# Designs tried in a protein design chat: VH-VL binders against Nonsense-mediated mRNA decay protein 2 (upf2). Part 7

Target 1, 242 residues: Nonsense-mediated mRNA decay protein 2 (upf2), of Schizosaccharomyces pombe (o13824r41to282)
Amino acid sequence: LKKNTAFMKRCKSSLTSENYDSFIKEIKTLSLKKFIPEITAAIVEGMMKCKATKDILSSVKIVWALNLRFSTAFTGPMLANLYCALYPNPGYSLCHESYFELKQNENEVSEKDRSSHLLKVRPLLRFLIEFWLNGVVGTPEDFVSYLPSTDSNDKKFRKPWFEEQNLKKPLVVLLFNDLMDTRFGFLLLPVLTSLVRTFSCELFTTEDFEDKETLELVNRLNPVVWRTYLRKSLNSYVDKLE

## First folded at step 17 (VH-VL; from m5 with heavy chain N54Y L100T)

Design n5
Fold by OpenDDE, look of step 18:
Structure n5 (fold): chain C 242 residues (1-242), chain A 120 residues (1-120), chain B 112 residues (1-112)
Amino acid sequence: as target 1 above (242 residues)
Amino acid sequence: EVQLVQSGAEVKKPGASVKVSCKASGYTFTEYYIHWVRQAPGQGLEWIGWIYPYSGDTDYNEKFKGRATLTADTSTSTAYLELSSLRSEDTAVYYCARSTYFTEYYFDYWGQGTLVTVSS
Amino acid sequence: DIVMTQSPDSLAVSLGERATINCKSSESVLYSSNRKNYLAWYQQKPGQPPKLLIYWASTRESGVPDRFSGSGSGTDFTLTISSLQAEDVAVYYCQQYYDYPTFGQGTKVEIK
């Protein structure tokens, strides 16, 4: 029990490259099955604290290792928790949530809340995309059954992601649709810009690569059909910005 | 044209604090990270930390945690580094620098540098 | 921390000749997912801040002359000046940003 508790604490606070080997060893040896709900919550919290590329990669690998051992029993709840962290208010977009929080508390507290939300959103967005790129998740159908029926306020916890017409769409498509939602202005533009830059090749490139190896890699990660779709969406968004 | 203009040279005694400013212009201040890097005389470069002006979020080199404080004023597009409990080893040229994106910590624009001298 | 080690510490090269600077990281700075190397090169002249030359190990910053090139992957990287010019006299630094930023100790390039 002590070892399991320590493992969960490290998931929460120390998802780093420095602890990678220890995590891998423990994932192989510890009896973690009955603690999966707590582990998934802890990992999501740990992901929010990642600020270096090295740690992000290590975290992705750790999650992959857990996925290999426990399969959907782990991955489902983990993704559900990740989604809930990104969308704490069901029915609202990422930008809408931030906007309302700012309007309700126009004082110094509102800025802090906004900053807190952004601190949570950016790392998790990257992780979600990384999970998609690495095959940990494909569509909302993969984890919809693990979502709670209601949120902490007893509101029905369902977003358009989980409507029948969207359940089989690539997760990144739905995510970027939300990020590029202009109904509430361009509040998420800085976040979007960062993600576009980070994943320019994997998600948005439609040009030919001189390097065949790179081209093969990118095609494996994300077929050109979706890159084309996302590029078009991005172009439309940029047109609205101007 | 992107420019980072820093405040002038400082002379401080051991135990004192120093605050260096970095005024940004020529781009949207809130959309880029501001980093601080120092260079002791005749030595290499050492990263201190970064601030994201949009959110005010900061991160620090472990070596400077507790002594360095990064802030940003979006109304004036100015970033600040405050370093407390100064030591002789803190004598260095301090640079502010811009990085473009989340977790891509390379620096495309630099301030001219601020010499901070710590002497008894 | 990832330690960056440059070699040599100083280099004297004749005008018009090739200058080669090596940089080694204590750990790989290659991101496996996208196969990008998180490495940059800077030029610093006396009394001036560093100037970005190369990022992603081989991509030249805008305005940087073609005689500057970066190569390498993983832990071993090279900055090459194909034909040294008088204005290239400076200290050059490699920098990784795979983790929190760390710099090499610098290589002083002089004219022979």
Scores: ipSAE 0.815, ipTM 0.919, lowest interface PAE 0.5, mean pLDDT 90
Fold by ESMFold2, fold request of step 18:
Structure n5 (fold): chain C 242 residues (1-242), chain A 120 residues (1-120), chain B 112 residues (1-112)
Amino acid sequence: as target 1 above (242 residues)
Amino acid sequence: EVQLVQSGAEVKKPGASVKVSCKASGYTFTEYYIHWVRQAPGQGLEWIGWIYPYSGDTDYNEKFKGRATLTADTSTSTAYLELSSLRSEDTAVYYCARSTYFTEYYFDYWGQGTLVTVSS
Amino acid sequence: DIVMTQSPDSLAVSLGERATINCKSSESVLYSSNRKNYLAWYQQKPGQPPKLLIYWASTRESGVPDRFSGSGSGTDFTLTISSLQAEDVAVYYCQQYYDYPTFGQGTKVEIK
């Protein structure tokens, strides 16, 4: 038990490449099934603290190890927690102006959420895309059943992502449409640009890859039709930037 | 044009603290990371940490954690490094440097450097 | 920390000749998700701050002359100056950013 609480504390505060081997050993040896709810919450908190590429990738591998052991019993709640951390108000896009204004005016976004928004979105968006690339998540269908059913007033709005027509679309398509929302200007331009620089081939290229295994994986995860759609959306976004 | 202009040279005694400033111009200060890197005389480069001025978020080389403090003043577009409990091996040129994107910590613009000399 | 080791420590090259600087990391700096190497090269002239030459191991920064090129992958990297000019006398550093930044010890390039 004490070992399990130490494991969860490290998930929350020490998702690092230096702890990777310890995490993998503990995932294989500890009795963790009773603590999955705590682990999913702790690991999302830990992901928000990852600030180097090596730590992000190591944490993706740690999540994958938990997925191998617990499958959807872990990944479902983990993805739901991650989504809720990104979208504390599910009616708003990530680009909603209320997330970026530090005013005493009454808004539907809390003051804490406004001040912490960029702190959360940089690592968490990176993790979502990594999980998509590594097969932890493909579409909203993979975690929709784990989403909370109520808001703070026992009413819940879900994004259109979880409607029947969207449940099987690649998650990154839905995510990037949200990131490229220009109704409030270009509030997440640095974040969008960083993600484009990091994942341009997987998300936007219309050219084939030389490596057959890579080509088959990318086409499975994000077919050419969706990469073409995203590239056109990005071009439109850039045109509006002027 | 992007510029990072640092405060002047400092001479300190062991045990003192120093605060080096880095004034940014020619770009949107809050959208870029400011890093601090030092270079002891005749030696290579050593990364100290970064600050993201928009959020005030920081991260540090473990070697300097507890002794180095990075801050930013968005109203003046100025970043600061404070290094406490100085010792003679802290004698170095201290640079501020800019990086653009999360996790892409390579430095496209550098300040001119600030020599900090620690001697009895 | 990822340790960066450069060779040689110093290099003397005749004007117009090729200079080759090697950099080795203690572990891979290749980011598997995008297949890019998170490695940069800097030039530092006497009395000046470093200047970025190359990032992602082989991508030249804007305004850097074509004679500078980077190559390599994983743990082994090379900076090449195809035709050394007088203004290229400097110390050159490699730097990884796959983890928190660390630099090589530097390679001094001089004119023979």
Scores: ipSAE 0.728, ipTM 0.887, lowest interface PAE 1.1, mean pLDDT 86
Fold by ESMFold2, fold request of step 18:
Structure n5 (fold): chain C 242 residues (1-242), chain A 120 residues (1-120), chain B 112 residues (1-112)
Amino acid sequence: as target 1 above (242 residues)
Amino acid sequence: EVQLVQSGAEVKKPGASVKVSCKASGYTFTEYYIHWVRQAPGQGLEWIGWIYPYSGDTDYNEKFKGRATLTADTSTSTAYLELSSLRSEDTAVYYCARSTYFTEYYFDYWGQGTLVTVSS
Amino acid sequence: DIVMTQSPDSLAVSLGERATINCKSSESVLYSSNRKNYLAWYQQKPGQPPKLLIYWASTRESGVPDRFSGSGSGTDFTLTISSLQAEDVAVYYCQQYYDYPTFGQGTKVEIK
């Protein structure tokens, strides 16, 4: 039990490439099943502290190892916790003006949620896209059943988490549509630009890949129709910026 | 044009602290990372950490964790490095440098450097 | 930390001739997710801060002359100055940003 507490503390505070080997060993050897809820919360907190490419990728591999051992018992709650960390106010886009203190039209966004938003967006979006690339998540169906319930009369939860037609869309398509939301201006332009620079091929290219295995993998994760859609959406976003 | 203008040279005794400033101009200060990199005489370059001025978020080289503190004043577009418990090994030119995107930590603009000398 | 090792430590090249600087990292700086090399090159003239030349291993920064080019992948990288000019006398550094930044020890380029 003492070892399990140390493991969860490291998930929360020390999710780093330097600790990768010890994480993998402990995932294989410790009796973790009863602590999965705590581990999922700790891992998401640890992700917010990963700010170098190597640490992010090492942490994705650590998550993959937990997925191999515990499957949906770990992955579902982990993805739900991650999504709730990005969307503490259901129905608000990542670009909602309240997160940026431009307008205080809706006092439903707490100071805690505003502070957390300013710290989370870069690492957690990067992790979601990495999880998509590595097969940990495909669509909202993979985790929507683990999300908190919503009340129709609660202004925090006015809209459902996902409309029926969106449950089967690639999650990255939904995330990038949200990032390209210009209703409040171009509030996340640097974040969008960084992600486009990092993942242009996998998300936006309509060109054929020379390697058939790579093409088949990319097409399974994000078919050409959605990559074409995202590329046109990005072009429209850039046109508005001009 | 983008400029990073640093404070002047400092002479300090072991155990003291130093605070170096970096005044940014010619761009939107809050939208770019400010890094600190040092270069001991005749030696290579060593990264200290970064700050993202919009949020105040920081990250540090483990070697400097606990001794280095990075801050930013958005009203004056100025970033600061404070290094405490100075040792003779801390004698170096300290640079501020700019990077643009998360995890893309290469530096397109550099300050002129600030010599910090730690001597008895 | 990812250790960056440059060779040679110093290099003397005749005006108009090719200068070649090698950089080796202790582990790959190729990011598998996007197949990009997280490697930059800098020029530092005496008494000046470093100046960015190349990022992504081979992409020239704006305003950098065409005679500077970068190549390589994974752990082995090269900066080439195709026709050395007098103003190219400097120390050159490679830097990785796959992990937290680390720099090579530098290569001093002089005119023969």
Scores: ipSAE 0.641, ipTM 0.855, lowest interface PAE 1.6, mean pLDDT 85
Fold by ESMFold2, look of step 17:
Structure n5 (fold): chain C 242 residues (1-242), chain A 120 residues (1-120), chain B 112 residues (1-112)
Amino acid sequence: as target 1 above (242 residues)
Amino acid sequence: EVQLVQSGAEVKKPGASVKVSCKASGYTFTEYYIHWVRQAPGQGLEWIGWIYPYSGDTDYNEKFKGRATLTADTSTSTAYLELSSLRSEDTAVYYCARSTYFTEYYFDYWGQGTLVTVSS
Amino acid sequence: DIVMTQSPDSLAVSLGERATINCKSSESVLYSSNRKNYLAWYQQKPGQPPKLLIYWASTRESGVPDRFSGSGSGTDFTLTISSLQAEDVAVYYCQQYYDYPTFGQGTKVEIK
């Protein structure tokens, strides 16, 4: 249907706070269920274009509206698509050096060549944390069954996130462990620094919040034991940097 | 000692274009956002857009989209604002300014400003 | 688009007295995910660029005298100069960064 194609194009190119009311109206009125795979791909692409706090939060609310209407039929494929966008090669960490190409014969790398991975990773990691904070996802168990087979043309690998001991860990713990990988240096330091600054209280603080209800929510999502673990990991990362 | 040093004043006729430069020093140019903000004589401040030199990424105030072009030259640590199809209401002091973190668009260092006068 | 409105437009205060500048946004600038107010304050003296005073509504920038303080949340914010000094004569602007930046129209502070 032409209206559904137009909706998906707007998800892909116009996922903005100015269009929020229009999106909510269309989610209520359009027959979208048969197009969920295309919608999830379009929304993940649209997230890469969100560059203001208000647009990011409006987009989270649009995703929440789709989750309320379609539940796991939308949320599962959306999270799987987001994960696959972050990890196009399941055998590589986020910090793998191949994402930061260096042209050997020129001994020079342009800013545009180095920026391609940053353009994808920065917004998608931000949205993954936002979805975690808003209850769209908690652990890898929530979406692991929607991932494609690891027996593909790429590699036969299982990511640590989906091993038995990790399936029930808060997603952000697994995310930051991978993001703090120093085997290839400090290639995503700008992304890490921005995320730490934005979400320091929710991820790293051991202090009480003033708001009792907020403290109870944060403790359910990311218990003190994991916030303490993340703070120790961050301190170790900073020590290596210095 | 972070510094943002801008090019000198310009006088232009309506319909012309202007290109203002902003040379950065005292920090790693590619790791911070450069914004452009203008101030008409005796008036308040208006944000134009930003560039992130590390990625070459940009974004613009809708009011200026299509007329403003932000670029950066990492070899000279210089950011540029080009504003086309100038009108008399574009007469203003144009500032470059720095911000640090994604989505945290407040400005810790400012250039000295460049007066652009559009008259005929 | 978030409209920032300051009051008063002009303020005359005796040396050593308290100056209070209000800033109201047309919608909340509180980012619920991190519970921070995306609001900054600037001082601008004639012939100079703006100077950052405060970010996150209440956090003073390094090197800013402690007589400057910010308060408020959501849509209503206040800049307070606890004991006005001669060098504080300037125009003051609030600015939100919850959306793309917009500024208040400015408040001129002068000695009575």
Scores: ipSAE 0.712, ipTM 0.885, lowest interface PAE 1.3, mean pLDDT 85

